# VHH binders against GDSL esterase/lipase 6 (GLIP6), part 11

Target 1, 339 residues: GDSL esterase/lipase 6 (GLIP6), of Arabidopsis thaliana (Mouse-ear cress) (q9c996)
Amino acid sequence: KSSSTVPAIFTFGDSIFDAGNNHYNKNCTAQADFPPYGSSFFHRPTGRFTNGRTVADFISEFVGLPLQKPFLELQIQILNGTSNFSNGINFASAGSGLLLDTNKFMGVTPIQTQLQQFQTLVEQNLIEKSIIQESLFLLETGSNDIFNYFLPFRAPTLSPDAYVNAMLDQVNKTIDQIYKLGARRIAFFSLGPVGCVPARAMLPNAPTNKCFGKMNVMAKMYNKRLEDIVNIIPTKYPGAIAVFGAVYGITHRFQTYPARYGFSDVSNACCGNGTLGGLMQCGREGYKICNNPNEFLFWDFYHPTEHTYRLMSKALWNGNKNHIRPFNLMALATNKITF
Key: E = the ipSAE of ESMFold2; O = the ipSAE of OpenDDE; V2 = 0.75 times the mean of E and O plus 0.25 times the DockQ between their complexes.

## First folded at step 4 (VHH)

Design a09 (from c01 with D110T E111K G113D; framework vhh_5c3l_4; at its last look DockQ between E and O 0.50; V2 from the best seeds 0.00; counts 0 for: pae E 4.2 > 2)
Fold by OpenDDE, look of step 5:
Structure a09 (fold): chain B 339 residues (1-339), chain A 125 residues (1-125)
Amino acid sequence: as target 1 above (339 residues)
Amino acid sequence: QVQLQESGGGLVQPGGSLRLSCAASGFTFSSYAMSWVRQAPGKGLEVVSDINSGGGSTTYADSVKGRFTISRDNAKNTLYLQMNSLKPEDTAVYYCAKYLGSDFYTPWLTKSDYRGPGTQVTVSS
C-alpha cells in the first residue's frame, strides 16, 4: 500500500461520484437512498447509485483515507457542531451536469452550485488552505448533459458541437474556480460510453441490440476536448498538476473482453425492469434484480456496479497511459510523478 | 389504467390568461413528475413545462418563461398550468403528460397512453 501525501479528497460531479448528497435534498427526486442500493458493501442505501462503493470511494481507500461524506450531510453536522471533514468532502449530485439546465426540474445540485458550496467553506476558513493545496480534487460530470441531448422533445437548439462547447466552457470555469481556491492536484475523468447505458431503451431512436452510436460519438467528442483542457492545466495554472482519466477506454475494454473481468452481462442492468433493465429504476416498484451483481457491468439503468467501479478504480490508480494520463492517480496522490 | 384529463382551454385574446387543469387517476400521482406539452397546428409536440413529483422544482420552455407557471396539488391529484400574457404563438392543443416512471431519469412518454386527450387553447384577436 503506497503511502499517500494527500490529506483529503474533494469530489465534484454527478452520480458517478455522489456519496448521497441528494438524500439530504428534500426537493430532489434523483434518489438512491432505498434498497437494494448499497447492498454489497454498506448493507444499506447511502444514496450512492450503485450496489456498493463508487470510484471516489475506492480512491479514498487506495489513498488510505476514510470515505468522504456528502456535503449536505456535513452541512447539517456543521449546524449541530459535530462536523468533521478533515478527510475531504463529496459535493457530487446525481443527475447533475455541467449545464445548469441539466435535470433542473429534478432538483439536483449543478456543478456551479457544488463549486459555490466549496468556495463558501473556503471563504469561511473552515478548510485550511494548506490542506486544500495538498488535497486531491476529483471531477466527473457531463454524462447527464449528453444523455439529455437525445431526449425526445427536449433536444437543445444547439448543434452537438456547440452543445459540447458549452459543456467545456463550464469545465474551464470549474478548473479556474477550484484553482483559485487552492486546488493543485486535479483528476478529471472522462465520460464512459453513455450510449451503452440500459436507460437508452427509453429513447425512441436508440437501439437496444447495440450501443447508441450517436450518443457515444458525442461523448467521445467531449472527452477529446476535455483531455486537451486537462493537458494544459499545468501550463495555464502554475503549480497545478492534472491527470485525465480515460474512463471510456477502460469501460470499452470491459465490454470487449467481458470474461477477462468477470462479466457475464455487459448490456443489461442488474437491477431494474423492462428492456435492458433500463425502463425502471432499481428499487422501484416492480424491479428485478440479478443473482450476482459482480457479473454485471451495469447496476441500474445508468450506473455501473461496484465491481465495475472497483476495476475502473484500479485501472485509474495504477494504470498506464491507456487508462490515465499523463500519469496515474497513485502518482498524483503521492507526488511521485514520473513522466 | 393511467387517466389524465385536461380542462380550462378556450379562446382568449392576446395578453389574456388561462388556467389549465389536469385531473389524474389510475396511478400514484405524487410519485411522478408531470409535464405540460403542446402541439400547435402543423408542428410537433413541444414540452412546455415540467414539475417534479414533490412540486419543488419546475422547468419551462424558453418561449413561456416568465409567463407560464406549472404547479400541482398532490392531495387533489391535479396538475395546473397558469398561462399569462398569452400570445398567438401559444395556440395549440395542450396535454398533460405523465413521466414513464417514478424515477428521476425516466422521461415522460410521448405516447397518448400517458397523456390526456388535450385541451384546445386558441389565442386570437
Scores: ipSAE 0.026, ipTM 0.544, lowest interface PAE 3.9, mean pLDDT 91
Fold by ESMFold2, look of step 5:
Structure a09 (fold): chain B 339 residues (1-339), chain A 125 residues (1-125)
Amino acid sequence: as target 1 above (339 residues)
Amino acid sequence: QVQLQESGGGLVQPGGSLRLSCAASGFTFSSYAMSWVRQAPGKGLEVVSDINSGGGSTTYADSVKGRFTISRDNAKNTLYLQMNSLKPEDTAVYYCAKYLGSDFYTPWLTKSDYRGPGTQVTVSS
């Protein structure tokens, strides 16, 4: 055995992970498969909702695995299935959420469908069970659900608490499902401060000179209970180990100490237009782009820059218990677990 | 710069049908979700139906579901509303409206700069 790291990574969730699945979904209108997306590192659009690599890409590099291919690309090219799946698969769809109705209008792939896609591969014996049990599972989702709670005209009628509880019911179902399909090493990341995204400028009751506090309260409610769910995984699911990535706190440090992390702007989108750069998607007619994305926390109206994703990923990979707990991704991926 | 022009309104008997059209120019029509919005006499605006930029997903107000069909022809830059089984309560000015952030919802839906002047639909014996 030449490596002590996981053989594969299976990735579920939204745009922090999406490697281009939406591009291969012809009915999806949530797209980033056009310039200037991908202008840093790839030098072409890949369908990633950022200027370069996502968190899933950086974690793949840290583990020593190839960058992940989106499931829908691989499904179209299925000629030698088992070898194509042996390093892992990315099922994430930008815009998706925990609730089935989240961004259904845009034709995104909801988490329930992502799980069905994985299940189908397992049932068809296209992924060895022994590989699955040794592999890392990455999950992050819920930001889109919470942002959608505050949209005008179609806001949900549920209380914030009931809405968050419905989200967490799906978290439990997701963990149950992947465990039954063989998952044993689980990393579940919290939401960042969703109320700080530039797109909040579209919301009639959101402040633009500070983050939207009501939205961040909901994100924190979700994050607290998510951590409780993750903490019981080793007890509830025999043989499973899990870590909680505290992305909220990680991002808060970038906003509190911007110069320390190379940011000159932690509020405005580098690429977009209007208030905060948050009123127009990057690359659409009339967009504007900043001089240096590495100085911006946000790439577009919703999404961090590659530089921000790199900083998040490093903190999750080898950070302390303030960043990720009970131990970091390096420990999870290498079986070098130190408490 | 955004130009939207509705047509196809008129007087129709209850149970009848009308087809509204909206000609669009001054923007890349195929990149944006579109809406039909109506205003009945003395009432506020009601979103009747939405269609995403590709035409693959639609929504309808409960009051029109099963009777109205939204569609678009991106090659002709035209939005449509097929209205069947019309009722007197469907009487309103009908507006065609553009989304701001592609398919992302935006308050532009209610501003006159991003909707047409409207077409009157009157359902009466």
Scores: ipSAE 0.237, ipTM 0.652, lowest interface PAE 4.2, mean pLDDT 89
Fold by ESMFold2-Fast, scan of step 4:
Structure a09 (fold): chain B 339 residues (1-339), chain A 125 residues (1-125)
Amino acid sequence: as target 1 above (339 residues)
Amino acid sequence: QVQLQESGGGLVQPGGSLRLSCAASGFTFSSYAMSWVRQAPGKGLEVVSDINSGGGSTTYADSVKGRFTISRDNAKNTLYLQMNSLKPEDTAVYYCAKYLGSDFYTPWLTKSDYRGPGTQVTVSS
């Protein structure tokens, strides 16, 4: 075709990307496969942890590709002989992190397993090598690692500094692995202000009248060091180009100037119950739901609304260096990489 | 409505073993992640182990890794903790706790009906 955009998107990470992988995983208890998840766009639950589309969905639309299918749904199609991976795959698993033990008891698919799933498809020649080399790789993970550091009655063996470095060791391994599998266009997104999520209301030592500062300090520490890793990718991995999505700053701008972005509430979950809407998962018996999710930054106790993801995705797609650097996703998706 | 009842505690010598059980009722046990939590004399609560709804995925506190094994029998609505190579520092009341599910934190820290009354484990000569 005459289009110079990427042919496919391969997505790895947690709940900001999960397109239904947890739904197809019968051993996983981290689920959003019930109403009212998906109610604003799909008019049904799809396994996405929001009322509609995620960041990965919006980026797929901006690139001109169909919305991604979760790997575990496509695995069923492989068994039936009907699979097509030419437009990419979503491997993301809600609740997963960089560290193997993060929410492992919930049966989430850790990023190491997500990468193994991708490697298996590559080694079985189920994806054209040229497609991989020309495709966009979306990565975001770590919010669950940092939130879990602050769970009460769990004495972390590592200091915050050492814990963040352990997470970054896994980032380095992840980048190395996808590069060796053929990845050349890499977008790694920072964490948002995880200390602002409504679920902090469940933490005994977290304030509810403001964001949890200690948690956000740790997220910022991770983000700063992640940016250093992303900045060295073109030097360390010949032929690779990479961008850092400054999700923290983007989200903080929504919280600082809410009316400018259509928000009337940037603190409470639209769907949930208890303090901040943060004490009960959306859709569980006794939950309550707001009248207009487009006015809320948060959909449930951990996750942004579709409206938040739409604004965030636009900032990542066509934004300036305050939002994404050294250039935006549109530039990354339309640049030719010379082999 | 949610009820959890622990058993199997007792006095044991250092290096010994105990198996704790938790009988669950009032909810669909097979649909929820579960944990074992302990409280030593004069100390706060400590989560020692977690298990997913199907029993295939587990995590452990560093203090008990390699010594304790969590398991469940969904047909019997029962959670277990196999405790090996017990140390005096393992002396505590052990509680069974129910989690909500996805991207969550244990509400029994603020809701008593999601945690059992506990079973005493004493590791002493």
Scores: ipSAE 0.418, ipTM 0.721, lowest interface PAE 2.8, mean pLDDT 89
ESMFold2 (binder alone), look of step 5: mean pLDDT 84; pTM 0.861

Design a11 (framework vhh_5c3l_4)
Fold by ESMFold2-Fast, scan of step 4:
Structure a11 (fold): chain B 339 residues (1-339), chain A 123 residues (1-123)
Amino acid sequence: as target 1 above (339 residues)
Amino acid sequence: QVQLQESGGGLVQPGGSLRLSCAASGFTFSSYAMSWVRQAPGKGLEVVSDINSGGGSTTYADSVKGRFTISRDNAKNTLYLQMNSLKPEDTAVYYCAKYLGSDFYTPWLSDYRGPGTQVTVSS
């Protein structure tokens, strides 16, 4: 910890961050606790939905902290008297979204429940207030909400505009809740181009020779309005500082200039089967795996490779205003917090 | 050899109730998530409810939430839909459908549906 002043990281969201929470949830069917997940770094599955480290893992390394443990693993350790929360907690649940009904059927932990888990630990005095106030808060969610808007034979009652606004209402509630619990350094990341994920091959109305334009329009609508919310945080919440991670633009650059970033394939899943590698989850009977995951933007039908997450995390950590605004994560981590 | 057969449809007055059943065969029923899908006159297909392989997790369309209850009996290879407080707009052919995958993270995409059972809500 030579360049970072944060004592801990608290992480909320979906599969871009999940460090194994779904693995410890017996009612959840959204799992990556089997090979070849984790094979490129951990040499075993950890519950992460990629071949190695996620964005949350890389940020932990950059600030000089150990890789995060999932809340549900730490909850078991509390009962055994062995837990330590001083370096933070990962509450993220793969498949979850901003809306309560998003993948509720799969038994995922919605963001509202993740926040309640954090609130319970704060109220039980298991985390010192000073640690919370000095810590980095990482948030990313919404890709599952938007993908699910386009599921076959789901007749959404809300227009795309209204649906995105319903998601943003939950963003506002999330920020309000973590601020009241002591959060002062907030990084909220945009969605990537969710319409480009290989799993779109499963959607009857989605093209496979190009990204699903309507889905990406919805993701960009969410991202623009999310940035507006993030920009008013310092004004609306005294003492808080916040940054918007422009994940969409970062990912789009990888797709536009793939060779520059070491990619030979930015469209297909490295691990999966069928069209785009998008019709079967990585690791299920009959799956195929590419020779070099570092050459693929996507690991499985929904999720980026460790290489993609590594490049993205570097852009968020030390990048310019094209990557993260109004300043990068390194600046956020070293910024002076005042009442 | 996947076979799905719906039953329990009929004519009912507004405010009434019906219970639909779906008998499944030709696959390991207890390993697959199941859905009820409907098609109203002049409308597209709509998934009204989903249930996971074990029956512990369910989802409902906003249009039926609080009125319909999905359940399953894995010992009998049977899926159910309890429909209460029926409205004229619930008039549709109701189909039993199997998820594409058994227990993996994937949207409902199965094209395996039964022949359907007609539900008509009218006085």
Scores: ipSAE 0.338, ipTM 0.687, lowest interface PAE 3.7, mean pLDDT 89

Design a12 (framework vhh_5c3l_4)
Fold by ESMFold2-Fast, scan of step 4:
Structure a12 (fold): chain B 339 residues (1-339), chain A 124 residues (1-124)
Amino acid sequence: as target 1 above (339 residues)
Amino acid sequence: QVQLQESGGGLVQPGGSLRLSCAASGFTFSSYAMSWVRQAPGKGLEVVSDINSGGGSTTYADSVKGRFTISRDNAKNTLYLQMNSLKPEDTAVYYCAKYLGSDFYTPWLPFDYRGPGTQVTVSS
């Protein structure tokens, strides 16, 4: 059953949301369209970078909407006159970031292009303006920007502070563009502890017995400044309401008290190979898979399991101010302000 | 067995041009992102340019942007680097490299598989 105040969800960002956009982009090498991705829920790969549903999928269920289709799948249907956008669209592209150069050579769809795709649909009147104004906008991006800052044999030209400020400039441009296209209910999620992902095992200077501290310091710097931007949205953009999803703190709680959340492993990838399960993508020749993905925080070398996404999504949906501020997604979606 | 072999290096004067080639074998070349990596005398390894599997998306190090162009011919299993307006600081051994897990959205180390290199010397 759908929420009375949210007819649709429009989703922008990276792999925490991607519902298969990369699969429909033949120039993109960042793929999860092969087994065992999707095996725990869909029983087939869908292009999602996890064993089942993502955060966007769980939020769609909580609102009472069907799971989102990726924009690039719907674009094929437009050619045949069969597309329907009334319940929303997922524009997210795994591997994309706030900066245009982030994984550009891999053919990912940067957030600027995701917004252009949405703008084109709005300008072609393929989505009713009233639906846009009443809909929930989900945004999360930046983990790939920060991870790429630490890639071996690449000399960063900017300091960490300047690099984070460049990312935040793109956040400001994204919010401005979304608002001008009709967005009024905005949820912007922080980054998780990206320095804890198993793929850090590929970085020569990253520790494997603990999280990569320098990377997490940079993620926290971005998160702090992102929250300041989100907090001024209602003042800067008349009629807009916005929440900051404190994903870092939510994930840190899972790592601090794993047994409370059903985790027996919060460090290694369930699916992968090598140190931390972080040296090989899940599903590539020679991969190994754990017995029970529900006991692992990470599914593959970069991405959380469906279980982690379920717990995270519940915390964002009905949680307190430690999880999402100034009120939760349920309050945002149902036009119920609790503060 | 993966094999990469570079060619086209040599001595060139400042402002000159060179075109490097890399012949690839032992893997499905069209499925992997590729890079050109260089090592200048007394320096560490530096990624110069990246190209996706289809050739439509590229990136460049700030030091070479506007001067170098990366391209590929998947039918010939060959990677190219067109180097224009060469500077003395471009003097290095240039390596062709296949990305480790190049179908991953974030590439790590180009030295998963790296060729023997070709020497480029820019001097008067």
Scores: ipSAE 0.145, ipTM 0.575, lowest interface PAE 5.5, mean pLDDT 88

Design a13 (from c01 with Q1E Q5L L45P V47W T59Y A75S K87R P88A P117Q Q120L; framework vhh_etentamig_d1)
Fold by ESMFold2-Fast, scan of step 4:
Structure a13 (fold): chain B 339 residues (1-339), chain A 125 residues (1-125)
Amino acid sequence: as target 1 above (339 residues)
Amino acid sequence: EVQLLESGGGLVQPGGSLRLSCAASGFTFSSYAMSWVRQAPGKGPEWVSDINSGGGSTYYADSVKGRFTISRDNSKNTLYLQMNSLRAEDTAVYYCAKYLGSDFYTPWLDESGYRGQGTLVTVSS
C-alpha cells in the first residue's frame, strides 16, 4: 500500500481561490490585475485578490503540483490548439456566490457557469476520466451572498434563514453535478467571519469597533448546515469521500491570539484607505499600504493576506479535527485513508 | 468635482412610459458601474437597477424586471432608464449613482458625494 498525492486539483468558488479568471474576463469589473496585488510573492499582479498566494496555491504546493492556471487562460490555449489540463484547473471567480444574481452586475462568473465550464471540458474528452476520479476538488463560496444580504437599499426577498437555505440548495446541486462528472475527493471549506472584513465600514448599520455580529451569525448558520451536507456525502454518493474545512474557527483563533500567529493587526486592511482601510480598494488613487503585510490578517477591504492564507492552508493540510474533519487534506490527498 | 444631473421625470398615466437621463461629469464615466435608485414619498431609498462599466451586464429589482431597461452611452457620459408599463407604486424621486470608489461597492453608499439631485416621476390619472 504505497501513498501518492493526487494527479490534479479542480478549484471552484470565489476570491479566496481566484487565480486570474476575472482578469481574463474583460466584461468583469471585479479586478485585482493592478499593483500592489501580488507584490509580496509574484512581484506583479496576477489577478489574485491578495499580496501573493491564495489557499489554492498553497494546497497545490503541498501536493507537489504547479500553481493552478485560471480556466479562461487555458481556454485561449484550447482555441490555439495547445492545452494541458492533466494537473487540474482553477474555475474560481472573485465576487461570485452560490446565488446566480450575486454580483451579476459586476460580470462575475457564477459557480453555476464555473461548473458548466468544467462539464464542457469533460464532455469534450479534454480531461482523462481517471484523472478526475483521483483528483482533489476544492470548493468555497457564499461570503459574497451573505455580505450582499446586508447592503443598504437592496431589500432582501428572503429572510436570513430562507436565504441561507437557498444558498445550501445550490451547494447540494454543485456537489451532485461534480459527482456525476467524476469527482470522488471533495474538500468544501466553510466561510470565515465575513462580518469582520474591513469593508463592513461601508455598511451604515455595522459597527467598526467590533465585528458585525448579525453577519457572522448568518455565516455560522450557513457553516453549520454546510457541515451537515458534507457529512452525508459518503453515504449519499457511493465512492465519494469528503472533508469540511472549518475556516471560521481557524480565522477566529488568529483574531483571538494574534501574537501567537505573528499578527499585530487583525482588524484593518494593510492596503486601502478610510475607516479600517475599508472604504477604498487597494491600488485605487489615494490608497495607502502598510510596511509589513505579514503582520496583517487582512490585505484589502475584503481579502486576507498571503500570510493569513499560508497559516490557514497549513491548518487545513495537516491540522486536527478542530481545523478540518473528519480528516485533513493530507489524508484526503495522499490515499492514506482506510475505508 | 463629481456631478450627476438627472432629467426626464414628469407626470404620466398608469401604463405610460418615460425615459430618464443622467449626465455625468468630473470623473471617468466609462470606468464606473452605475445605478438607478428611487425614493418614494415617506419611504427609504430602493435600488432599481445596475449596469457595469461597459454596458454588457445589467441587473434589475424584481419590482421593475421586464418593464425597465437600463443603458449607457460612454461616448456621451450619459446613463439612461427606459421605464415602460408604469404603475402608481413607481412614483418616486429617481437618482443615478456611481460606485463609492471600488469595484466591490454596491452603488448608493454615499448619499451626498456620488448621487445626483434626482428627477421626480409621478404616476397617476
Scores: ipSAE 0.005, ipTM 0.354, lowest interface PAE 10.5, mean pLDDT 87

Design a14 (from c01, 13 letters changed; framework vhh_8emy_2)
Fold by ESMFold2-Fast, scan of step 4:
Structure a14 (fold): chain B 339 residues (1-339), chain A 125 residues (1-125)
Amino acid sequence: as target 1 above (339 residues)
Amino acid sequence: QVQLQESGGGLVQPGSSLRLSCAASGFTFSSYAMHWVRQAPGKGPEWVSDINSGGGSTNYATSVKGRFSISRDNPSKTLYLQMNSLRPEDSAVYYCAKYLGSDFYTPWLDESGYRGQGTQVTVSS
């Protein structure tokens, strides 16, 4: 929790980070810009897929920066003759993945397009290179890719191993692109246990009395290989330092010892309907909502509560090597580390 | 009151063409991505095609790519599937489905699903 850290944060990924980009994209159908999203903190919907703040929001607070604005909101400011990029930008788009085809029909902004948006701002000199080099880069994506592999009527052409490797090829391209644009402090977060999300109730062959094991095996495969990529960054990209956020292990600990973290329910969505609360999006006609979101690990059928994100963000910020490797975000974000 | 009404199915010979229609009512059709899904006897549901709300982006299952074409007419609130070069393996009940606009597809097999009653397509050998 220091005011003298990185000057800005640049965030790329999916719904774990999206600060309202999908709301400003009227061709996108993946939306959380309606009640009761945001009700526990903002007291209004902001486009975030949770009842309050995301991991990116908590990290912004921990480094002493204001909560991030979505890129598409800032793009409107450029058109009106104003701009403010000094504290960073959130490019994340809910529903997106590493693969271009992941949820393409929903009009989501693929990570490749998020990177192109960032590149355009850099090439137009709207962000100083010195700010980029000193800033924190947050990346997380892949849950939508893996969940979509198991849709009963969508047959992927690749084996699970080949599909994960295709995702990792895009991770390598992403890291290469941001490094060339000036990124030097990189935090790449693993996937959580995607097979445990309430929305698995939509899959005809997934168990509801336990997590979907095959899906979690695929997430673990991606996470293990992602860590290998992150570990080689300082060797492959001179001057860059990187950390791997062990989100799977952090979330699994909440599920294994729920009472220790204030959870009374780690399986059902607080907001939704049907089995596990997983058959209907929160806020759609007929939805139900729990009395205390702080006691639930999941807010809606796919996304964690603000309380879960708060605990996860604390573990990533000042945790030990079981939470984040080789050092925590506080160490990454301070000038105490020599490159 | 969401209603989806499929039509255009029938019994045809291999190599024939059919055009399926889905008439939508009870919701703002132009705001939702739409899907065609099929289910053959003794098999699980198979996704066939989808189209975004504006009609500019389309996707196809590998089994139908190059033979089937999805389109929509937002003013008339109608979704279409043009099926060319039909094969015996295309025999199935075809369903029109509304996508709810979240990170997940609409449940196809549940009583709460936002899909139509289906239209039977039979391609005799």
Scores: ipSAE 0.011, ipTM 0.354, lowest interface PAE 9.4, mean pLDDT 87

Design a17 (from c01 with D103E; framework vhh_5c3l_4)
Fold by ESMFold2-Fast, scan of step 4:
Structure a17 (fold): chain B 339 residues (1-339), chain A 125 residues (1-125)
Amino acid sequence: as target 1 above (339 residues)
Amino acid sequence: QVQLQESGGGLVQPGGSLRLSCAASGFTFSSYAMSWVRQAPGKGLEVVSDINSGGGSTTYADSVKGRFTISRDNAKNTLYLQMNSLKPEDTAVYYCAKYLGSEFYTPWLDESGYRGPGTQVTVSS
């Protein structure tokens, strides 16, 4: 009901946010720019890795802004003599992570490059400093890093503890970089239970009758330490306010009490094929699709449905401390800088 | 029917170089990511390098970074692995492997159709 006073949203991360950046990246093979992606809302593919809107889209609507454009689409518009950065930019790239090696062969845009893209625009004065300081910054990444730690026939050189710490070193660099570029309202979301994604069916060492426990332990380790980093932001970065989105707990409740949230299936992909719907990407030759995506937690082998993102976004927007800490996104967005 | 055939293995001294090739047929080679995987005597499979369908993006295992280079020629349906500064620890059978899908899939090596028969690389004095 309340209109937000936030002028723009700047979004960094992976597939829970990607608004079509991968589609505009000629070297990227991680794509969702074909049917039936986007079929439930846009009635066409947009490059989003779900049947409709992502978390970034719902937060844009809640804030009273239009849905975000991907940076690479806006870059083309700049080259053609037009630019519109007034409502913010989505830099997110599906398949990317905190570590440079994560899905690098797929040509995804790593977070380091997303930050460099933002820095270049700021340094070229293409975004007003006042807009940056008043804007909401959305960040989520790390699921691809952790999933890739468990890829078959790859010998990781770091222990799980050291690997998570390497990811968190990049989190610290990311926060430092956006703060120096003017960010003051920061929302950093935790990972969900990545060990529960249908694509775990591809991993010969992962169970299919239950979630992959070792992977979820690693995600929880990252989440706990991420919350510690977020909690110190107002102390370490004067004038900055930050919230931790407890996405793991939110998703876990959907899996524990599915009927309460309208889910009849919290394990299989609605769109895909093979065990769990996890062995084939949605939209590829031979795929199958469920009758009602609103009853499924997962849309495809890695990604939630629009319905899941809607419920998650509502919990992050107006939820209590079990969902987001120390206050919700509505409080973060409604011109309460001194909160 | 997917067919992959490796060549170019052999005996080499430590510090030496070898170039492996993999001839692919039975699928649209230019549409799939490819990998090189190896198996040392008495050990499991290890992915050493990956390359996307267009050849512009690559990854390497930490054990081979800076020493190995993966490349492909889509016009010739051929995958390559240039191996420099070879170590005794690089001794293995090297396999060419096809990804299950064109994107966001891991190389699946449990079916013979997804990897070739292999070529032996031996690094010794």
Scores: ipSAE 0.485, ipTM 0.764, lowest interface PAE 2.6, mean pLDDT 89

